# Designs tried in a protein design chat: VH-VL binders against NAD kinase (nadK). Part 139

Target 1, 268 residues: NAD kinase (nadK), of Syntrophomonas wolfei subsp. wolfei (q0aze0)
Amino acid sequence: MKIILVNNRFKENTEKKAQEIAGQLSALNVEVIIDNGLDEPYAGTVDFIMVLGGDGTMLRAARRYGQRAIPVLGVNMGTVGFLSNIEINELAEYLPLILREEYSLEARMMLEVAVFQQQSLLTRVFCLNELLLRSNSPRMLSFALEISGQKLEPYRGDGLIVSTTTGSTAYSLSAGGPIADPQLDAFIVTPVASHIINKRPLVVSPEREISLHLLEEREAIIGIDGQIKMDFGAENRVLIKRAPHPLLMVNLKAKPFFTSIDRSLQRQ
Key: E = the ipSAE of ESMFold2; O = the ipSAE of OpenDDE; V2 = 0.75 times the mean of E and O plus 0.25 times the DockQ between their complexes.

## First folded at step 10 (VH-VL)

Design T8 (from N82 with heavy chain T57K, light chain S32D N58D; framework fv_ixekizumab; at its last fold request DockQ between E and O 0.91; V2 from the best seeds 0.00; counts 0 for: pae E 2.4 > 2)
Fold by OpenDDE, fold request of step 11:
Structure T8 (fold): chain C 268 residues (1-268), chain A 122 residues (1-122), chain B 112 residues (1-112)
Amino acid sequence: as target 1 above (268 residues)
Amino acid sequence: QVQLVQSGAEVKKPGSSVKVSCKASGGTFSSYAIHWVRQAPGQGLEWMGVIIPILGKADYNQRFKGRVTITADESTSTAYMELSSLRSEDTAVYYCARGHTWKTSHGYFDYWGQGTLVTVSS
Amino acid sequence: DIVMTQTPLSLSVTPGQPASISCRSSQSLLYDIGFNYLHWYLQKPGQSPQLLIYLGSDRASGVPDRFSGSGSGTDFTLKISRVEAEDVGVYYCMQALQTPLTFGQGTKLEIK
């Protein structure tokens, strides 16, 4: 059995814990790879991924490994979020179940984001939460939005978010998007400061494709899961699809989504 | 509690196909594997194949030489086993069983269907 | 394919007496992390099989402590300390190390 421990090298406590857990797993004859984000993702076959930290670490893990159909367990280390399943102090209790492969899985739709320079692919990224297109200046963007080849009216505003249902409780929510059941597959297209007052977000079938490009020479950026940033100009296109594989999230402990979101909203 | 309910008995002619259903309730269908096992009259158990619904991945006993097709419908929590080119030797009780793991191997079968008798006769 | 061999194929036991069934695999069922992927099932007359022992030695829920599984690698044993009338049926060992999953021939237990 081989397990990847994903942590954040900039958080010393997660690094230390990863080393500790690695030692424990090694003592049980489990091969362990520690991924703190410094190196490229491990290319070999693995049986399980433990994410030590918060939602940010989970998002990184999803981008790095989500396409490989590997169970991913979020282990919270003192942060508030929606993507962790158990607490770090519970890991010892659930470790036997993990090793015996006695756990449930939940499939979470991911985005496939492809950024082009004219006809050339610049990058392709799979992400769990969202793609953000936003202005890199105080001026509004003017861009074209197409859904399944249907060209919408030119869009003007600060930006646009294309989110998964998982990402509906992330930046999309802050921008006025709807809260979506993570068990539902859909795109959520949420305007960011549209020139049209009360521009409504769109809930789009996962079978459709979404494309964006600027209609004028302006400086913009693409953000992915709040962690990846790319410059985006008039010569670029972005194509968003449902990822071919969902993220397989491990459910060792019941964590009701709607109860959690309701509680979190009350705290704000 | 988890229950697996299979479709009713079938009588088929040689060369035809049969499709048996297995509906799961009381648990998370997509999270586990569904295995198919058959038992000829007075004989032992024979593993036919497995499907992991969440992955849409199936694995088969090659002894059936491609005659077996296992599918799953997550929306209805139902697994299906289709056996084609039926022979008299295919007369058996067919069981679906839940594997305790999402993987094709390593799992034990903690829940079983009631079985479906398929009779192949001229 | 991994071949599973059970012995005996049948046994008749007086109630209250012990019973023992052996299961041998053609290759080791011991996984690297220490688990033996050998499971035992009981099929009572006219019923579906039911899980009895999993991972070589762990009793399934509801299984009496009269049943015990032991062994590692290629040799496994199912023991019943005191056979009861309700224990009548056919016992199967199954390897789940790799596909195809394979069963032993079955051991028919009868009461004298």
Scores: ipSAE 0.820, ipTM 0.906, lowest interface PAE 0.7, mean pLDDT 95
Fold by ESMFold2, look of step 10:
Structure T8 (fold): chain C 268 residues (1-268), chain A 122 residues (1-122), chain B 112 residues (1-112)
Amino acid sequence: as target 1 above (268 residues)
Amino acid sequence: QVQLVQSGAEVKKPGSSVKVSCKASGGTFSSYAIHWVRQAPGQGLEWMGVIIPILGKADYNQRFKGRVTITADESTSTAYMELSSLRSEDTAVYYCARGHTWKTSHGYFDYWGQGTLVTVSS
Amino acid sequence: DIVMTQTPLSLSVTPGQPASISCRSSQSLLYDIGFNYLHWYLQKPGQSPQLLIYLGSDRASGVPDRFSGSGSGTDFTLKISRVEAEDVGVYYCMQALQTPLTFGQGTKLEIK
């Protein structure tokens, strides 16, 4: 059995705990790969991914491994968010179930984001929460949104968020978007500081393709899960689709989404 | 609490196909492997194949030489097994069973359907 | 394919007496972290199979403690410490280490 242990290299307590857990697993003949974000993603076959940390560490794991159909367990190490399933002090209780492969999976939709320069593909990335288009200057953006070839009236404002339902409790919420059940597959399109009267958040079928481009030259940024940043200009276009595979989140402990919303949001 | 309910008995002619359904209730369907096992009259159990609905991944016993197709419909929590080019020796009871895990292997079958008798005769 | 061989193929037992069924695989079923992917089922007359023992030695829910599984690697044993009338049926071992999953031939248990 081979397990990836994902941690945050900038938090010393997670590094020490990752090494401790790796030692315990190795004593059980489990091969452990530690991914602290410095090395390239492990390319070989893997049976399980354990994420030690908060939602940010899970987002990195999802981008690196989410399209490989590997079970991913969120283990909270202090800051409770929306993406952990168990606490670190519960790991010993649940480890036998992990090793016996006695757990269920929950699918979480991901975005596939393709950025073009002119007609050429520049990059393709996946994300769990959202793509953000925003201004990188004091000036507003003027930009076009197309949904499956249907051109909406131009947007003007600071930017736009295209979110999954999982991302509905992240930046999209702060920008006025709805909280969505993460069991649903949908896009949530949320304007950021729009100056156009009727630009409300949209909930869009996951079968649609979403396209964005600037209508005038401005300094803009594309953000992915609040962790990847790319310059975006008038020569660029971004295409957003549902990713081919969902993130497969491990369920060891029941965590009802709706009864925990207030507690989880208080920690943000 | 988990229950697997299969479609009813069928009588088929040689050379035709049969499609048996297996509807799951009382639990999560998508992340558990659904296996198909058959039993000819008076004989033992024979594994036919498996599907993992959340992955759309199936694996088959090559003994059937591509005659078996296993599919799943997550929206109805139903798995299907289709056996084509039927022969008289395909007369058997066909069971669906749920594996405890999302993998095609390692699973133990903790829940079984009631079985579906398929009789192949002219 | 991993071949599973059960012995005996038929077993006649006086109620209250012990019974033992052997299952041998053509390859080790021991996974590298220490689990044996060998499972046992009972098919009572006219019924679907039911899980008795999984991972070589773990009893399924609701299975009486008179049933026990042991062994590792290639040799496995199912024991019934005191056979009861309800234990009549055919016992199958199954390997689940790799596909295709394979069953033993079955052991028919009867009451003398």
Scores: ipSAE 0.597, ipTM 0.830, lowest interface PAE 2.2, mean pLDDT 90
ESMFold2 (binder alone), look of step 10: mean pLDDT 92; pTM 0.953
OpenDDE, look of step 10: ipSAE 0.782; ipTM 0.888
ESMFold2, fold request of step 11: ipSAE 0.579, 0.581, 0.505; ipTM 0.825, 0.828, 0.782
ESMFold2 (binder alone), fold request of step 11: mean pLDDT 92, 92, 92; pTM 0.950, 0.950, 0.950
OpenDDE, fold request of step 11: ipSAE 0.818, 0.805; ipTM 0.906, 0.897
ESMFold2, look of step 11: ipSAE 0.584; ipTM 0.829
ESMFold2 (binder alone), look of step 11: mean pLDDT 92; pTM 0.953
OpenDDE, look of step 11: ipSAE 0.777; ipTM 0.885

Design U10 (from M1 with heavy chain S30D T59K, light chain S91H D93N; framework fv_oberotatug; at its last look DockQ between E and O 0.75; V2 from the best seeds 0.00; counts 0 for: pae E 4.4 > 2)
Fold by OpenDDE, look of step 10:
Structure U10 (fold): chain C 268 residues (1-268), chain A 124 residues (1-124), chain B 107 residues (1-107)
Amino acid sequence: as target 1 above (268 residues)
Amino acid sequence: EVQLVESGGGLVKPGGSLRLSCAASGFTFDNAWMSWVRQAPGKGLEWVGRIKSKIDGGKTDYAAPVQGRFTISRDDSKNTLYLQMNSLKTEDTAVYYCTTHPRYSGYFLAFDIWGQGTLVTVSS
Amino acid sequence: DVQMTQSPSSLSASVGDRVTITCRASQSISRWLSWYQQRPGKAPNLLIYKASNLESGVPSRFSGSGSGTDFTLTISTLQPEDFATYYCQQHYNKPWTFGQGTKVEIK
């Protein structure tokens, strides 16, 4: 068995724990690769991914490895979040089961985000939470939203979020988006400070495609999961669709999503 | 209401075959790991085997006494679990229970839902 | 295989009594142990999972404790409906073995 331990190099406690766990796994004849985000994603074949930290670390792991259809376990290290399944102090108890593949998986839809310069593809990114288009100035943006070729009325505002249901409890929520069941596959399109008061979020079928482009010469940015930033201008367009593969999140113990919403949100 | 209903039990001669069915209702069957547990008359419980959900690979595992003779399968479109029993032995005589631990129950290895069982009697 | 030794095999008790059943594993199973109740002619019902977690709908008079190799099921105040056979089961390693059962009878 080969396992990737994903941690955050900027969090010393996660680095230390990753080393400890690596030692433990090695003692059990498990090959271990530690990914602290410093280097490129490990290109070799692995059987399991263990994410040590919080939601941010999970999001990074998802972007780096989510397309490989590898089980990904979130191990929380004292942070508040929605993407970890067990606590670090529980890992020892679950480790034998993990090695025996006695766990369940939960498929979480990811976004495929393609950014174009005219007709040329600049970059393609898979992400778990959301794409954000926002103004890079105090002025509002004017941008076009198309859904499956249907052109909506131009949007005016600070920006727009296209989120997965997983991402519904992230920035989309702060922008007034609905909380979505993680078991549901859907796009959530949430306006950010729209010029039109009470501009409503859209819940869109995962079978549809979403396109965005600016309607004026103005500087904007694309944000991915709050961690990637890219300049976005009038010559750019972004195409969002469902990723071809979901993230396979390991579920060692079910978490009551809706009953814990109030608690989790109050702590953020 | 969550329910499991076993069927297919009966009398069979040694060396014979029998196919048990378990009809599930009231929960998302395709997400559930399913197991068979049997209980010989007047005896304790014995795990027979398990089948994982499709998303989890659909792998089956069997207890040593039935390995090679019994086959567990599922039809998610029909919410039905099956136990094909071949080369039956007298010691296979038991009430056979269908059990599940639904995906979102919080305890994936415990059996939180049981059918009422179906009796299989292997006798000459 | 992990062997589960349950004790006692049977016991007699009265309504209102405190009842204790023990289960010992042949090796450490951490907390991967469940307790079941089986009434005569009925299918088993889950009482406790992961050694000490009370299953939803189960009366609070039932409790589980232990870790490693030694586990205990306790009924604080026995009720008429509690006369049944109880089984422990380990989920640490396949095959998932059961204890031989404890029959709780009316004194």
Scores: ipSAE 0.839, ipTM 0.915, lowest interface PAE 0.6, mean pLDDT 93
Fold by ESMFold2, look of step 10:
Structure U10 (fold): chain C 268 residues (1-268), chain A 124 residues (1-124), chain B 107 residues (1-107)
Amino acid sequence: as target 1 above (268 residues)
Amino acid sequence: EVQLVESGGGLVKPGGSLRLSCAASGFTFDNAWMSWVRQAPGKGLEWVGRIKSKIDGGKTDYAAPVQGRFTISRDDSKNTLYLQMNSLKTEDTAVYYCTTHPRYSGYFLAFDIWGQGTLVTVSS
Amino acid sequence: DVQMTQSPSSLSASVGDRVTITCRASQSISRWLSWYQQRPGKAPNLLIYKASNLESGVPSRFSGSGSGTDFTLTISTLQPEDFATYYCQQHYNKPWTFGQGTKVEIK
């Protein structure tokens, strides 16, 4: 069996803990590849991905490996997140079940983001939470949104978020979008500081194709999961679709989503 | 209301076949792992086999005494679990229960919901 | 296969008694053990999972303990509805084997 062990080199002691876990797995004849973010993603065949850290580390793992249909387990290392399933101090207890494949999977929709210059594809990126189009200056943007070729009235404001349901608790929430059940497949389209009153968040079928382009030359960027940035100008457009494969998240124990929402809502 | 209802039990001769059904309601069947457990008259419980959900790969596993003779299947559109029993032996005489495994829980391999059972009698 | 051995095979007790049932695994199963109650003529129901966690709706007079190979189910103050057969079951390694059962009868 071959496992990728993803950690975050910028989190205290995650590198040391990753080495300890890799040693334990090697003693059980499990081949381990450590991905701390410094090297290119491992390209070979693997059976399982273990993410040591919080939601940010999971987002990186999803971008790197999410389209490969490999089970991904989130292991929390001290701070509570939405995407971890077990705590690090529980790993020894659950490890025999992991090795025997006695776990269930939950599919989480991902976005496929294609950025074009005129008709030429510049890049294709996959993400778990959201794409953000935003101004990179004090000036607002004027931009067009099309949904399956249907043009909406132009947008004017700081930008737009197109998120998955998993991403509904991330930047989309801060911008006024709804909290969505992550078991649903949908796009959530949330305006950022819109100056046009009628622009409300939209919930859109995952079969739709979403297109964005600027109507004026401005300094803009495309953000992916809050971790990747791309310059975006009047010669560009971006096309957003449901990714071909969902992220396959491992469930070893209950992580109650709705109870967690209630606690967060009480604090806001 | 969460419910499992078995049917299809009866009397059959050794070497015969029988198909059991388990109708499920009150939970998301297509996410569930399902098992069959049997109990010979006056005896204890014995796990027969398990089928995983489709998303988890749909794999079946069987106890050794029934391997190659019994087949577990599911129809998610009908919320129904099946047990096809071939080449029946007198030792297969038992009440057959269908059960679920909780999902998203530290006890997901425990048998949390049970049907009422259906009696299978294998006799000449 | 992991063999599960319960002790005793049967016992007699009065309402209000403290009842203890033990279960021994032929090899370590960590804490991956469940307890079930089966009343006469009825299907089993889950009492305890992961050695010591009470299933929802189970009275607090039931408790479980143990890890590794030795496990205990305790009923602190036996009630009339508790006269039943009790089974342990390991869910650590397939096949998921049950103990042979312990029948708790009225003294």
Scores: ipSAE 0.268, ipTM 0.679, lowest interface PAE 4.4, mean pLDDT 88
ESMFold2 (binder alone), look of step 10: mean pLDDT 91; pTM 0.937

Design U11 (from M1 with heavy chain T59K F108W, light chain S91H; framework fv_oberotatug; at its last look DockQ between E and O 0.75; V2 from the best seeds 0.00; counts 0 for: pae E 3.6 > 2)
Fold by ESMFold2, look of step 10:
Structure U11 (fold): chain C 268 residues (1-268), chain A 124 residues (1-124), chain B 107 residues (1-107)
Amino acid sequence: as target 1 above (268 residues)
Amino acid sequence: EVQLVESGGGLVKPGGSLRLSCAASGFTFSNAWMSWVRQAPGKGLEWVGRIKSKIDGGKTDYAAPVQGRFTISRDDSKNTLYLQMNSLKTEDTAVYYCTTHPRYSGYWLAFDIWGQGTLVTVSS
Amino acid sequence: DVQMTQSPSSLSASVGDRVTITCRASQSISRWLSWYQQRPGKAPNLLIYKASNLESGVPSRFSGSGSGTDFTLTISTLQPEDFATYYCQQHYDKPWTFGQGTKVEIK
């Protein structure tokens, strides 16, 4: 069996813990690849991904590996979030179940984000939480939103968030979007500081395509999961679709979403 | 009400075949791992095999005495679990229960919901 | 295979008694053990999972304890409906084996 351990290279204790876990797994004849974010994503086939850290580390793992249909387990290293399943001090208890594949999976919708310059594809990325379009200057943006070719009235404001239901508790929430059940597939479209009084958050079918482009020359940014940023200007557009594959999150123990909402948000 | 109802039991000669069905209702069958557990008359309980949900890979596992003779399958559109029993032996005589390992508790290795069972008698 | 040995095989008790049933595994199974109740002519019902967790709808007079190889089911104040056979079951490694059962009978 071959496992990727994903950690956060900026936290010293996670590096040491990743080495400890790799040693334990190697003693059990398990091949281990450590991904600390420094190198390119591992390209070979693996059976399981273990994420050592909080929601941010999980977001990076999802972007790197989420389209490969590999089980991904979130292991919390201190700060409880929405995407971890077990605590690090529980890992020894659950490790036999992991090795015997005695766990269940929960599918989490991801976004496929394609950014174009005129007619040419510049980049395609995947994200678990959200795409943010925002101004890169003190001035507001004027931009167009199309949903499956249906043009909405122009937007004016600081920007727009297109999130998954998993992302509903992230930036979308702060901007006034609803909390959504992460087991649903949907887009949540949330304006950021809209100047246009009747622009409300939208919940949109996952079969739709969402397109954004600027209506006037302005300097903007596309943000992905709060971790990747790309320049975005009047010659660009972005197309957002449901990704071909969901993130397959491992469940070793129940994590009740609704009864834990306040606790999880406070611990972010 | 959550229910599992087994059917298809009966009397069969050694070497024969039977197919058991388990009709499920009142819960999300497609998310559940399902097992068969048997109990010989007057004896204890014995796990027979398990099938995972399709999202978890749909893998089947069997106890050694039935490996190669029994096949577990499921039809999520009909909320039905099956046990195909071939090359039956007198030692297979038992009440057969279907049972679940639902994700409701997050502890999917326990046998949470049980049917009332169906009797299989293998004798000449 | 992991062998599960229950003690006693049977016992007689009165309503109101405290009843203790033990289960011993042939090797460590951590806390991966469940307890079931089977009334005569009925299917088993789950009481306890992961050694000590009470299943939903099970009365609080039932409790479980133990880790490793030694486990205990306790009924703090026996009720008339508790006269049944009780099974432990390990689910640490396949095949998931049961104990031979403990029959609790009325005096």
Scores: ipSAE 0.374, ipTM 0.710, lowest interface PAE 3.6, mean pLDDT 89
Fold by OpenDDE, look of step 10:
Structure U11 (fold): chain C 268 residues (1-268), chain A 124 residues (1-124), chain B 107 residues (1-107)
Amino acid sequence: as target 1 above (268 residues)
Amino acid sequence: EVQLVESGGGLVKPGGSLRLSCAASGFTFSNAWMSWVRQAPGKGLEWVGRIKSKIDGGKTDYAAPVQGRFTISRDDSKNTLYLQMNSLKTEDTAVYYCTTHPRYSGYWLAFDIWGQGTLVTVSS
Amino acid sequence: DVQMTQSPSSLSASVGDRVTITCRASQSISRWLSWYQQRPGKAPNLLIYKASNLESGVPSRFSGSGSGTDFTLTISTLQPEDFATYYCQQHYDKPWTFGQGTKVEIK
């Protein structure tokens, strides 16, 4: 068995724990690769990914490895979030089951985000939470939203969020989007400070495609999962689809999502 | 209501074959790991085998006494679990239970749902 | 295989009594142990999972404790409906073995 340990180099406690766990796994004849985000994603074949930290670390891991259809376990290290399954102090108890592949998987839809310059593809990324289009100035944006070729009325506002159901409890929520069941696959399209009062979020089928482009020469940016930023202008367009592969989240411990929402959100 | 209903039990001669069915309702069957557990008359419980969900690879595992003779399968479209029993022996005589737990119930490896059982009697 | 040994094999008790059943594993199984109750002619019912977690709907007079190799099921105040056979089961390693059972009979 070969395992990637994903931690955050900026969090010393996660680095230390990663080293400890790596030692333990090595003693059990498990090959271990530590990914603290400093280097490029490991390109070799692996059997399991263990994420040490909070939601941010999980989002990074999902972007780096989620397309490989590898089980990903979130191990919380004292942070508040929605993406960890077990606590760090529980890992020792579950480790034998992990090594024996006695775990269940939960498929979480990811976004495929393609950014174009005219007709040329600039970049393609997969992400677990959301794509954000926002103004890079105090001025509102005017942009076009198309859903499966259907052109909606132009949007005017600070920006727009296209989120997965997983991402519904992230920035989309702060922008007034609905909380969605993580077991449901859907796009959530949430306006950010729309000029139109009562502009409602849209829940969109995962079978549809979403396209965005600016209607004016304005400075904007695209944000992905709150961690990646890129400039976005009038010559650019973004196409959002359901990723061809979901993130396979390891489910060792059932978590009551809805009964824990209030508690989790209050702690953030 | 979550329910499991076994069927297919009966009398069979040694060396014979029998196929048990377990009809599931009240939960998302396709997400569930399913097990068979048997109980010989007047005896304790014995785990027979398990099948994982499709998303988890659908792998099967068997207890040593039935390895090579029994086969567990599932039809998710019918919400049905099967136990194909070949080369039956007298010691296979037992009430056979299908068991599971809802995927999100929190009982990852425990059996919180049981059928009523179906009796298999292997006798000459 | 992990061997599970229950003690006692049978016991007699009266309504209102405190009843304790033990289960010992041949090796450490952490907390991967469940307790079941089986009434005559009925299928087993889950009582406790992961050594100490009470199953939903199970009366609070039932409790589980232990970790590693030694586990205990306790009925604080025995009720008429509690006369049954109880089984422990480990989920640490396959095969998922059961204890031999403990029959709780009326004195």
Scores: ipSAE 0.826, ipTM 0.910, lowest interface PAE 0.6, mean pLDDT 93
ESMFold2 (binder alone), look of step 10: mean pLDDT 90; pTM 0.923

